VH-VL binders against Protein LST7 (LST7). Designs and how they scored, part 4

Target 1, 242 residues: Protein LST7 (LST7), of Saccharomyces cerevisiae (p53237)
Amino acid sequence: MSSTVISLAHFCDKHGPRIISVTQSAEKGTLGEELLVPDYPTESYCESCLLQFPEESTRSMRCFIEDVPFITTQYSSIRYQLLNSIIKRAFSEETMIYDNMPFIFFDDLRGLNLVIGFKLYDENARGNERRYCFILTVDSRSHDDSMKMLSEHWNFIIGGFDKMIAYIKNIHKSEFLGKNKTVENNLETLNNNAFIGSYLRANKSKFGRNLVSLTDDKFLFVRIHKWNSFLLHTVMNENKLP

## First folded at step 1 (VH-VL)

Design K04 (framework fv_latikafusp)
Fold by ESMFold2-Fast, scan of step 1:
Parts: C-alpha cells; sequence; structure tokens
Structure K04 (fold): chain C 242 residues (1-242), chain A 117 residues (1-117), chain B 108 residues (1-108)
C-alpha cells in the first residue's frame, strides 16, 4: 500500500468532479477488486465517467515493475473520501485552468497534490469540451518531505504527464480530423467547415463520451496504467517512499 | 463456489449449426466478461470468442469470425455460442471460462463438438 | 500474429526442480499466466501476473518473467504434479488471448 497515487479525473456535465482511475502500488497478491469501493453510488456515474479496459468487464489492471505490483482501479476503497475531496478542490474555477500548466496545493487533510488539467473536444458535451486532470497525490503530513520529493523529480514528473497528455490530445485530434476529412471528401461542392461541423453534430450521441470513444483507442487506459505505474515506480524508488 | 456448466455439444456434418450454452452460478454474472476456449482432443488450448460484462462488445478469433456468434443473457446467468457453417477443424472440446483482468480464473468441464463427414 | 513457444515435454525425478519455459517477443513487458491441466480435467490457474500464486496452490510453484522468457518453476516436484502446463498472455496489439503450445511434465 503506497502513500503516493496518481488519479485521472474529469468534470462530468451531470455529476461534477468524478474519478476515472486511480493508480497505486500494492502488496504482492493484492487483487484489484480488493481496492474497489463496493457500495459506491453507481447512480452518480455515467458513461463518460467510466474506466474502460479492452475487455469491458475488467475492472482493474495490474503490472509488476522490479517485483513491485501497481494496480489501476476506477475507485479506491482505501482512499475514496480523500480522493473525492481532492478532485472537488482541483476542479474549482479558481484553481483549474486546463492549459497543461501544473499547480500545487497542500493541506494536512489532503496532503501534497500536483494537478495538471487539459481539455478535449466533445460535441456531446456542454460547451463542446471535456475537462480532465491528472493528479499526483503524496499522502503525507510532512509538507517538507513531500515538496522535497516533488522538487527532486519535477522535470521527470511534469515531462511524463506532458507526454501522456500530448499523446491523448494528438490521437483525439487525429480521430476528430479524420472524420472531418472523410465528410469533406464526400461533399466537395460545399467545402465549408461550418457545414461539416453541423453535419457531424447531426450524428451525435445523446450521452457524453468516455476517453476510449473520444480517442478511438481501445487500449488507452492500458497505456495510462503502464505510464502511471512507471512514473510512480521511479518516484518511489528514488525517495524510498512507502 | 464458482460453477460453469456447458451443454449443447453434438456430432454434426460439415456446414451444420450448433448452439452451445453455459450456465453460470456462484458469482455476480454481470460483473465479468466471459469467453469460449476450445481444445482439440490431445492438443493445446485455443481462445475462440469473448464477450464483455453487458454484451455490448464481442471479439472473435480469426478462424471463427463470421461463422460464430457469442451472446449472453443476464436474466438467466447464461452464455451462448451460436456456431454456423461448421468445419472439420472446429472439432474440439469447448470450455466456458470466466475472464478476470486478462486471464481465465474459472473453467467449466467442457462440451464436445464433433464435425465429421 | 503473436506466438508463445513452450518445450513439448520436461522430465524430472521426484524431489528435483522442474523448469518450464515460455518464450515470446517482449513477454517480460506482458503479464504471464500459467495453467495446469490433468487428464480429463479443465485447466486450473497456478500462477497469475508472472509470479503471483493463487490461494490453494502449493508453495513449491513459482513464476518469473523477463525479456523474452517466462518460467514456471516447481521446486521439489511431486508425482501429483504430472500434467500439461500452458502459459498465456494478453496481446494488446492483436486484441487476442495467446496460449503456448503446452508442456507435458513427467515425474518419474
Amino acid sequence: as target 1 above (242 residues)
Amino acid sequence: EVQLVESGGSVVRPGGSLRLSCAASGFTFDDYGMSWVRQVPGKGLEWVSGINWNGGSTRYADAVKGRFTISRDSAKNSLYLQMNSLRAEDTALYYCARVTEYYFDSWGQGTLVTVSS
Amino acid sequence: SYELTQPPSVSVSPGQTARITCSGDNIGSKSAYWYQQKPGQAPVLVISDDSDRPSGIPERFSGSSSGTMATLTISGAQVEDEADYYCQVWDSSSDHYVFGGGTKLTVL
């Protein structure tokens, strides 16, 4: 069980701030299901909030790095209330600017949190955008120790999140632009981007889309799991964190 | 406590059809993806088809694409495999298996399908 | 498509260590799973996620994985361990569950 975790969260149009995934280290033999919140209010989650692995019935993923297990789940029973409190603060309008720029907050309840926000286009969403953030949480009451760890690994941590976000944005843009190109090729006489936008909106789903749908990458959460696990492993090994 | 019981295996001629069933008990059926895995007598294991927790996504091995259809019925806790245009190489023991993460943690006893001229 | 290669057979004396290998491109970056199958029976998971031993599996069973090879190790092999052993991975690029060809373990 680790004191350092990485969360992926978003702002749901219906439910507000919601956790999509939590990646953490665990003891050998821990099943991902043991980290799930058994009685979470399923009514408070919708399609856009879901962690989706290639096999949709799969609710967790585990990998090993130098004999240390890392597990990704949608909810963590160990940290549910804490992480819920953290994401609500992260998504307040005063602190979240969604431009890939990191910001930090700390308090005795929530520990040290590094937040990086970003946006994706979604015609099914309010204002045509989805708001997301990655959060690195160091669950320690020692501000100085937490800041020392973050400072020592700053370039690695920020570089890692920037690369993950760049990948997500790039493949999302490729998906969106691919649709525009196909429609334009079929409607050459109109050749109007506003018309193409209207045409695409006519085919929209009634429900907000999840990250797999927005990127057309069935393995996106597998990649995120592996990236987050590698990031945590590197940070934890350097600083001998629990 | 997890139990998976297959049925429906039979002897059929090439080009024939069969429907296999798997009755699941001892767990919350809708929490798990399910798969069919086959084994030619005396040979190794080969994955055939998979279905997610709500039946909204299905996957097939190349050898059976377009001929087999996997489905599930939550009300009956049952998994099905509709097999059409059967070929001699489809002769095998067919296992129903529960998917946990990316492996099979529970298997049924299997049901034998024989396709012969 | 992605393939896993196992030796067709391995023979050891009772009490000797049996090692069954599973070779695959970059298998060390994937999670390997091991199944035991005795004649007339369904497969039973004996190792998950490279090295995790499920509840009820004897402590003499262990696993490891690195580079292009995963290994199932049975320390102090017993006659009751005679079975076919299969490795398995999930290959994300092909969206496919891949099994090795199987290894028959003989203890005599």
Scores: ipSAE 0.005, ipTM 0.417, lowest interface PAE 15.1, mean pLDDT 80

Design K05 (framework fv_latikafusp)
Fold by ESMFold2-Fast, scan of step 1:
Structure K05 (fold): chain C 242 residues (1-242), chain A 121 residues (1-121), chain B 108 residues (1-108)
Amino acid sequence: as target 1 above (242 residues)
Amino acid sequence: EVQLVESGGSVVRPGGSLRLSCAASGFTFSDYGMSWVRQVPGKGLEWVSGINWNGGSTRYADAVKGRFTISRDSAKNSLYLQMNSLRAEDTALYYCARGPRYSSTWYMDVWGQGTLVTVSS
Amino acid sequence: SYELTQPPSVSVSPGQTARITCSGDALPKQYAYWYQQKPGQAPVLVISEDSERPSGIPERFSGSSSGTMATLTISGAQVEDEADYYCQSADSSGTYVVFGGGTKLTVL
């Protein structure tokens, strides 16, 4: 199904709503490099916005599930403006509370979109939080067919995103608690809480942290790529019945 | 009602140039990839060229590469095919066709009526 | 250059099953699409992505693809199904759109 895409987006302090990654099933034979746009504006990128694979020179990831290619890139050249329109709509939703509660919207321009928001702590971010969402986009001319597919796979899709988000939050929490343990152990050599507060502030970065930094998991986007690819494959294959 | 209407077909001499137009209505033109497909009367379909929804990617059949240029104008809801260095074998009915939304131009779900191009001495 | 091969003609009686094949080396990894064209008319998409039937296409039309062969099946062919049928796919790189040579279906 070439019309179904999963995006990971966040609200950037500098750039507003921005796509971090797009995972899509490609038509057989598509190369990941064909989805890249080499001349995207430099001002659209900062540390917190970047899709980061373990090898820093890697800009795309591809896997095959039963000979079907699935590709993750930061931006899709084919769907760039569509996805930017979708994420602006998603982050403008007044009722989005970033607690894994899904919401759905549809229109003729943006197709059917299932949005699930979540938050992570980041001391370097505005308000000490990073806001993220996963978006499943079904770009289909039929509202009823799209809703039927979503309804038939509802428990699988929501359960999959919930597990993905739970993993991210859990490893983020472990990373945050690990940093606090180190600081707390150093309190034995420092008895002034005001001084400790100043010391911690002196070590703050002025830039928002990316998702790899927030989780201390250099393979995080590899996991997200595999999870999203499997979700798309399952949804696509169950609709290919005789 | 979704419609595609081609125009610009004419009789031209070998080596000449011609520009075809396609007017789109009844859908959001800027969301869709578009293609030109030609057919010699009584013969089969031959894909000529495709352009993605934002115009950032174009593709051409080997037979026309370097001679034809596909373009679009979202403000006018129009698709164009500039044909240069025309040959007798370019004689055909040229269809404008709509591809998938925000995606590749691998298939055509809506077709125009076609415009006839004849290249003769 | 990459080609899709179809039989030039297929004949069936009304009510019988018509099967039109399309062969190509890239079909194991590229989707097949099928178009119906009646004389003097533009083509109509009848099967998308190997086996998906667009809205408004009668359920007697079905498609399948396995290995290097895609098949369009018309179960209980009607006289109005008499037309030229074209398969379409992409080359191995996914860069170029390719049509088969077409099959004339006669329903007599």
Scores: ipSAE 0.000, ipTM 0.409, lowest interface PAE 18.1, mean pLDDT 79

Design K06 (from K01, 21 letters changed; framework fv_latikafusp)
Fold by ESMFold2-Fast, scan of step 1:
Structure K06 (fold): chain C 242 residues (1-242), chain A 120 residues (1-120), chain B 108 residues (1-108)
Amino acid sequence: as target 1 above (242 residues)
Amino acid sequence: EVQLVESGGSVVRPGGSLRLSCAASGFTFSSYAMSWVRQVPGKGLEWVSGISGSGGSTRYADAVKGRFTISRDSAKNSLYLQMNSLRAEDTALYYCAKEYDFWSGDLDYWGQGTLVTVSS
Amino acid sequence: SYELTQPPSVSVSPGQTARITCSGDALPKKYAYWYQQKPGQAPVLVISKDSERPSGIPERFSGSSSGTMATLTISGAQVEDEADYYCYSTDSSGYHRVFGGGTKLTVL
């Protein structure tokens, strides 16, 4: 198994920081069955937290690149404590402004983490925004080794995440901003006056929408799975990672 | 370059069936809603059917509801219109068009159309 | 059924301003779009979202919307602008898409 994984996480109004998906490789020559989750614990997940594939019964996705299996799941039993700790640290970062600006943190428990945050509009969300981040995690105690790998692949990694986020934001805009005059007027009003946004939120539904609903793209997580798998395949070499 | 190429238009008898196809290229097909629009030669434009980028939502003009089915295959970058119980008034040039969004979108790119003739 | 109403024809001399109107009850809440169609050709989007001009559309084309009426304006109309023009929008629910009946622009 690679020590490098990519997570998509968000800040849930009900649950706080939550993992939406985690993409990782399995050992070459196996199908990585141990990474698949037949069913995930729904008690800690609401609709806005869900990993949703086109087939409603699907909880995980697998693909092969050069005979190496890459697997995307919502819940990783193998890395649960690590990833939960990482996302809590990422969303607690005071300087994170969710504008695609990457930031890095490292510690002996959580390894090297590259975080890129972004926001999407949701009138059902607190402050009328959903906060998301992609996290590339190198689970290694060696700062220097991890930074060397990240530095060697920096432009590829950052360019890849920027393209993914640009795609998500563009299809989200197509769903909301181009739809009705009323939606655009509401967004302008909320951007100009945070007090009005707070007033409107008090009288709105508290149910959030998942990323598929916000983008109207039922294949979104299939794309994210493929993009993250390709990114991992390009930067990984199990012999070079701790 | 965005390209939409319709095919499948033919002469068919009343009550018959026909399937139209539209091959899309030059854009991320699954990100955009698609529509079928028809035009009787020399007459005006009439919207027929639309489908969201995900395929999760479909809409139909009242004149075709229950007879026509719109569908898409994102792996093949293709849009389809299955036309059943065809009537003389369905005779028209059928355009495939790309929408910016599902419900209030601009049809920013159009194919050249495929002619359907329902004739005895 | 919901309708968008356009005049059947508008005639101007070269260099004059052409104005084509589109009336519909949903236009205060829904965007209007404008399409140009020349004989034997597919329609071309000339105005998006009431007033936005797509890339490649000449600056002489402009749009506006006020209340239940949207207007396409062609300042300094040219012979090459002769075409049928269609407004397009949705009904109040956003479910049905609707084209206006079309306006034949003549530039003589």
Scores: ipSAE 0.000, ipTM 0.380, lowest interface PAE 20.4, mean pLDDT 78

Design K07 (framework fv_latikafusp)
Fold by ESMFold2-Fast, scan of step 1:
Structure K07 (fold): chain C 242 residues (1-242), chain A 121 residues (1-121), chain B 108 residues (1-108)
Amino acid sequence: as target 1 above (242 residues)
Amino acid sequence: EVQLVESGGSVVRPGGSLRLSCAASGFTFDDYAMSWVRQVPGKGLEWVSGISWDSGSIRYADAVKGRFTISRDSAKNSLYLQMNSLRAEDTALYYCARDLGIAEAGYFDYWGQGTLVTVSS
Amino acid sequence: SYELTQPPSVSVSPGQTARITCSGDALPKQYAYWYQQKPGQAPVLVISKDSERPSGIPERFSGSSSGTMATLTISGAQVEDEADYYCQSADSSYTYVVFGGGTKLTVL
């Protein structure tokens, strides 16, 4: 029941714009399962769409910041339709060029949204790239109040997302370079361009890789949960006082 | 004020059993994972066992797997450690600790005073 | 078995900077945490998540982590900082909590 949430979304080759995770504050005693979309099967998600925790059966993550609970789930039942509408608009926005530059949009149905897009290399994806964005949503009827909050916390919010995106890109680059060096070493003795293309196809998975696979960090979503929770806690505490 | 109070430590013979308790107060017990950490007098810290906020994830150090059972009771705001087939190497001060870990492994912001277990013939 | 390695002891004079190291193969991908333990007392968390200082911990305490090594730094060490210091992290499976062997800090 927080008015402010953070989503991580991507453009799936199979499903189009899809939410990977939603982080929000919760009321005391709220279980993560209560925030999941009713009757939502995890099997409906392909590999690239999965919110993957270190323990594979886990569907939600919870932490506390000064006794305030924050929960990350793949979907939020509270805002399911709203968030799907938001991500569809975010990925169709011409201003989003996936270069870490923020853009903002607002309307009466979707509230105020701050979007930061980035991309990662994925040899199994169309165009060899995977497109992602973080979205901070302020679900409020007051445009002025939402803009005031965003303006007051602008440097903190942008700095936070930039740091997390930099971390993701750096560990992805490390994982990618390790794999490419092995492929290059294996191809050093080959002079046939057609054979090189065939060899690369033979090692390519049929499906796009999830974010944990792309970074080789199975703790990645735990880090993102911590970061998003701290960001939300900071923003929400300032808005408690009128 | 967060408080964790351990009890149940005693002198037992090798092969014996003992149940430790930890009473929690000053916070919402069901919102936190909990762990047991032990320390041989004059030696270092050793993690023993951890249990998630909902008891859905339970883990044990290799040294105690199959012999110790961790559990929690939300109605009593209490954490337990059932220790079976005790060995001389289990002699230690046992701490109850509040676990801020997300997912499976964590870290500890509040510790109890500890309860001493001595396994001796 | 995955281990965190600390020096058994570190000695500094009052006002000097003390540095306590913790090495482990999983540290590039996992947080380090630091605890202070004085004789007869329970451990106290002094640094969380590599470099975060909990409320109430003096500003002279700081932490960092690079590659396979995490470091606890006490700038301008005081006699009251004499204690055993333990690093803590997780194993590569994110299943087990692992403690270092501890470092006895002496401020002479």
Scores: ipSAE 0.000, ipTM 0.436, lowest interface PAE 14.3, mean pLDDT 80

Design K08 (from K01, 16 letters changed; framework fv_latikafusp)
Fold by ESMFold2-Fast, scan of step 1:
Structure K08 (fold): chain C 242 residues (1-242), chain A 120 residues (1-120), chain B 108 residues (1-108)
Amino acid sequence: as target 1 above (242 residues)
Amino acid sequence: EVQLVESGGSVVRPGGSLRLSCAASGFTFDDYGMSWVRQVPGKGLEWVSGINWNGGSTRYADAVKGRFTISRDSAKNSLYLQMNSLRAEDTALYYCARSYYTGSEYFQHWGQGTLVTVSS
Amino acid sequence: SYELTQPPSVSVSPGQTARITCSGDKLGDKYAYWYQQKPGQAPVLVISQDSKRPSGIPERFSGSSSGTMATLTISGAQVEDEADYYCQAWDSSTAYVVFGGGTKLTVL
């Protein structure tokens, strides 16, 4: 399988750094079934951590681009220890300011990692913000080969993640503002500030919301799967790492 | 990490004008609404004006409506308050504060303030 | 037109629990936020949405809201907690902000 992987992770108030999704490719001409997890692991995950596809029973998605399988799952049995190590380091980095500014780190254990952090508002989260990052991992011991690939595709990779994050933030803001606009429209009809205040308090959940809830986009992870698959395919199609 | 730095405070005579600026750094400026909050020395906090994340919506306290204009420039990561027809009661320390999308929900980050004195 | 009322001062001994109240006719239906301000310094958010403590705020700070009253509680108050405390609410329909008059906490 390929050395290049994209993860989406967040900082969970209960569990700390946690993987939400991982997108990988398998050998051309195969079905990539080794990347599919037969059982969905839930013991370390709460609602805010879950990968949610439109069909609730579905926890993986697969597509084929030029006969190469791309698979998105919440869990990677093949790279579990590696990805958990990467994500824990990413969220412990004091220089990550969650504003779409990329940072890079490399070591022999974790390979080359490009991390881009962002925040979404969540009234149920500590500090009222959810912290997320996309991580492009090149699982290779060769720093120079990894950096060459990253440098050659820098504008495409950064531009791609920036557009994905901008989309997520925009639909999140639209959901937040749409909710507030609906509240205002109700006030014009009912003229009841007590009702509005009660509505806001009554709908306050104790637990953090998942990305589908924060964006009101039930196809969000389908879009992320397709975007990540295309990004991986494009990066690997021109120059393959040894 | 998050920094808000106000400037522009000065001594002006009643009826004068003044423009306050707030330079923001350490976060994505256009993801957040912003507010101006003032405080008369030795007195309490008073909200003055708010602007949402994209500048498409502005709000003003009744005491300043029609005299003050809030604006923002996302390319420069800057917030502004244009103050016209200043009155003695506008004398206060003016804080720049970061909120969320509407600019008015609450204020987790504040600048150090800039002093405006309106005197004869 | 909506007003938030706080006591002008509260005094406690070190280690005692301080309780600062904020009342308003509509506060039971609105989120309350609490700010700490020390002389010559900008305000610091210590409680958001009635009861949520921001990262970095000591666990001795807590908040609650019931009916028309919100309460900031400082369990085992310390000398460094001596400050002015302000409650704040916002109206989601107008996006207008209201601050309480402030409470001077004395820890002696």
Scores: ipSAE 0.000, ipTM 0.455, lowest interface PAE 15.1, mean pLDDT 81

Design K09 (framework fv_latikafusp)
Fold by ESMFold2-Fast, scan of step 1:
Structure K09 (fold): chain C 242 residues (1-242), chain A 119 residues (1-119), chain B 108 residues (1-108)
Amino acid sequence: as target 1 above (242 residues)
Amino acid sequence: EVQLVESGGSVVRPGGSLRLSCAASGFTFDDYGMSWVRQVPGKGLEWVSGINYNGGSTRYADAVKGRFTISRDSAKNSLYLQMNSLRAEDTALYYCARAYLDEYGMDVWGQGTLVTVSS
Amino acid sequence: SYELTQPPSVSVSPGQTARITCSGDALPKKYAYWYQQKPGQAPVLVISKDSERPSGIPERFSGSSSGTMATLTISGAQVEDEADYYCQSADSSGTYVVFGGGTKLTVL
């Protein structure tokens, strides 16, 4: 029996490879709070690692597709430590070229992992880049069953992630252009504040930006939650296992 | 104004090496991906190689993979193509072109630099 | 790798509509771009992301994409529109950038 999850991860300048979010199916009646790691240390937050929903106190999101609940959290208690090892391996892989080329690896404990990486510009990040990946993990002891499922749904899975990444890159580009226009519109006040941009940049250079900040879309993680939930629903319900 | 200027094109013998350069000006170089595209005189466009905004990701056409290396230098606002093991079929005008955030569409092009591989 | 297929030539009279097609298996999921190239000149991007017209490109240029076919449309073609036109996209994985073979537009 396979358990399938989708992780969104990034390479943090302070913490290395880290999970931003995990999307999974759940049993009816499961609350998102039940999937959070107990004693979550809020003071160990890094700005660039945030899973940020529009409501600042919200730490999980749930939706229903054909009466099946799907839940997205950052600090899922279910197999969190094992997913961390998968994320670390994904960012260490030489075949990860961050241009939507997928790669696959099998882990003895967690099964088959499909990884697709991408990059965004961040002036506050080391090297001015933020590295991200989506990881589809098929937690099955049968390598053959996992490969069969992945092969049968290959075009749907890759197409889905390509569309999500294209959306993220497009709104990131729009945010970058929007910031430039805002600065340009305020140039009239720049004479005695010529150093203000450098001052703000120097202060921010110690803190990477999260995905909401990089895209200026406060609903971004709501969209990602819905997209990942639909992808999981489609893949899991078309397995046709007797 | 936004400008790309290629240089380094020359006549070389088969098996030789050549390095092409592209100087960028009038825009923030580090915000854009860059590509090399070649064109045999009188024929069509052929993509050769691409590099993302910070040089962390590179891509190559199968015809040049293993022989060509694309790179960039932010301090010099320059793009490079190191060409090794040159073949007659590499003879072409080589264009430098700009794309944003690893997109494959190219909105600014240089005038090209001619590479001739001849005995 | 996969190919983008264009007709080698299209001819129209001044003021008529020219349509240039581009066929490729990845076009349902990947954007098409269109370039104009006049003799001795570098290519000029005339249509971005299937249908977006870059700043400075005349309104008579438009683009569309449906299924495996992208189309560049020049409404009321003018003599100065004579050029080679290239479509460009990527393979389904995004690893390879691919150009079509080009279409020579003649405005008689």
Scores: ipSAE 0.000, ipTM 0.382, lowest interface PAE 22.8, mean pLDDT 78

Design K10 (framework fv_latikafusp)
Fold by ESMFold2-Fast, scan of step 1:
Structure K10 (fold): chain C 242 residues (1-242), chain A 121 residues (1-121), chain B 108 residues (1-108)
Amino acid sequence: as target 1 above (242 residues)
Amino acid sequence: EVQLVESGGSVVRPGGSLRLSCAASGFTFSSYGMSWVRQVPGKGLEWVSGISGSGYSTRYADAVKGRFTISRDSAKNSLYLQMNSLRAEDTALYYCAKGSYFDWLEYMDVWGQGTLVTVSS
Amino acid sequence: SYELTQPPSVSVSPGQTARITCSGDALPKQYAYWYQQKPGQAPVLVISKDSERPSGIPERFSGSSSGTMATLTISGAQVEDEADYYCQSADSSGTYVVFGGGTKLTVL
């Protein structure tokens, strides 16, 4: 029923631009499994690309807002080709510096897309940073109708994404600072330079971490699912929301 | 101080009707989904019905579909359960419970004291 | 139709670990919640979203979920923990709230 979806994507060191999650509305009775890409087994995902819910085997989440189901999956079977085209365009934007600066693009193939990029520190990543973006896609050929909808909800949409990104950055920073403080305290107490040296060498062999690991929040994707669902519900049901 | 207080429980004969009320205070009532949950004395919990924060969406357990109606009045901070065509198996203590943000499907973090409904000939 | 299955009773000695299980086919995709109910009282939420402890709930209470089974763990059970415990989740469609049949915990 809705042409509007929200994606969370990143630039993977192994795979390049890759979708982590897609949140969309669905028909009543739709199970998350029905929106999974049937030919792409979970075992083919790398760790940094995984959509990770608290239960490791869980691949989808659904909630209801005023009787409308919203589903989050790693890929959308309905829009797989479209969304892959969109993220390739988003991550090829040379002037994007991943500082919460929104940019918009439109074409007949990809519809209207609002992109907001951000970075997180990861010592295992190239350049010690991982690049992410949220993308709101309006899958419509009508530029004017799409822009009207976006304009009417601009403050809500931008504010919502800024709040989500601020939360992610804050819990990431808190986790990083907490670990560094503990390491510094241990060094002061024991003066164990050999232990610290071994820890640093071990880190060089680690692979890129996923968002749950970078934030130490096993419920992060549950929060993102709920935030994106509420954002979509508000945008889609302006005249019906009391 | 978040509080829920149920009322309206009574003794009714089979086929009769009864309306339960739940008065809510201490939270933004219209922002949270609500549920009715019943419990036969000495037995387990059974979910009866849920309503969204806006009141737009409602759901019912199969045992009560077509007979019970859940509703809310945001101006009065009140939740209601209209019970029609009552049966002996509807005899139970009825709790109202506060759900999650706009939805009844998740947790129920605040419960009332319950109101007893007895259906007997 | 869809059910959450709990053992009817669990007995432990004071200071021992109590484990209460909840089984259901929808649990891989739906969160489990746990409630404590003492005689004559309303239920109290003790574990939210598989493993989150609400404010005011003692640290000895913990939860986990793996596959089709959720578990409530009470480490170092106390006499005051004697109660009926209920798990709650949603059906596979995510439309209806479902409660387990309840487990009576005895601490002797």
Scores: ipSAE 0.000, ipTM 0.415, lowest interface PAE 16.0, mean pLDDT 80

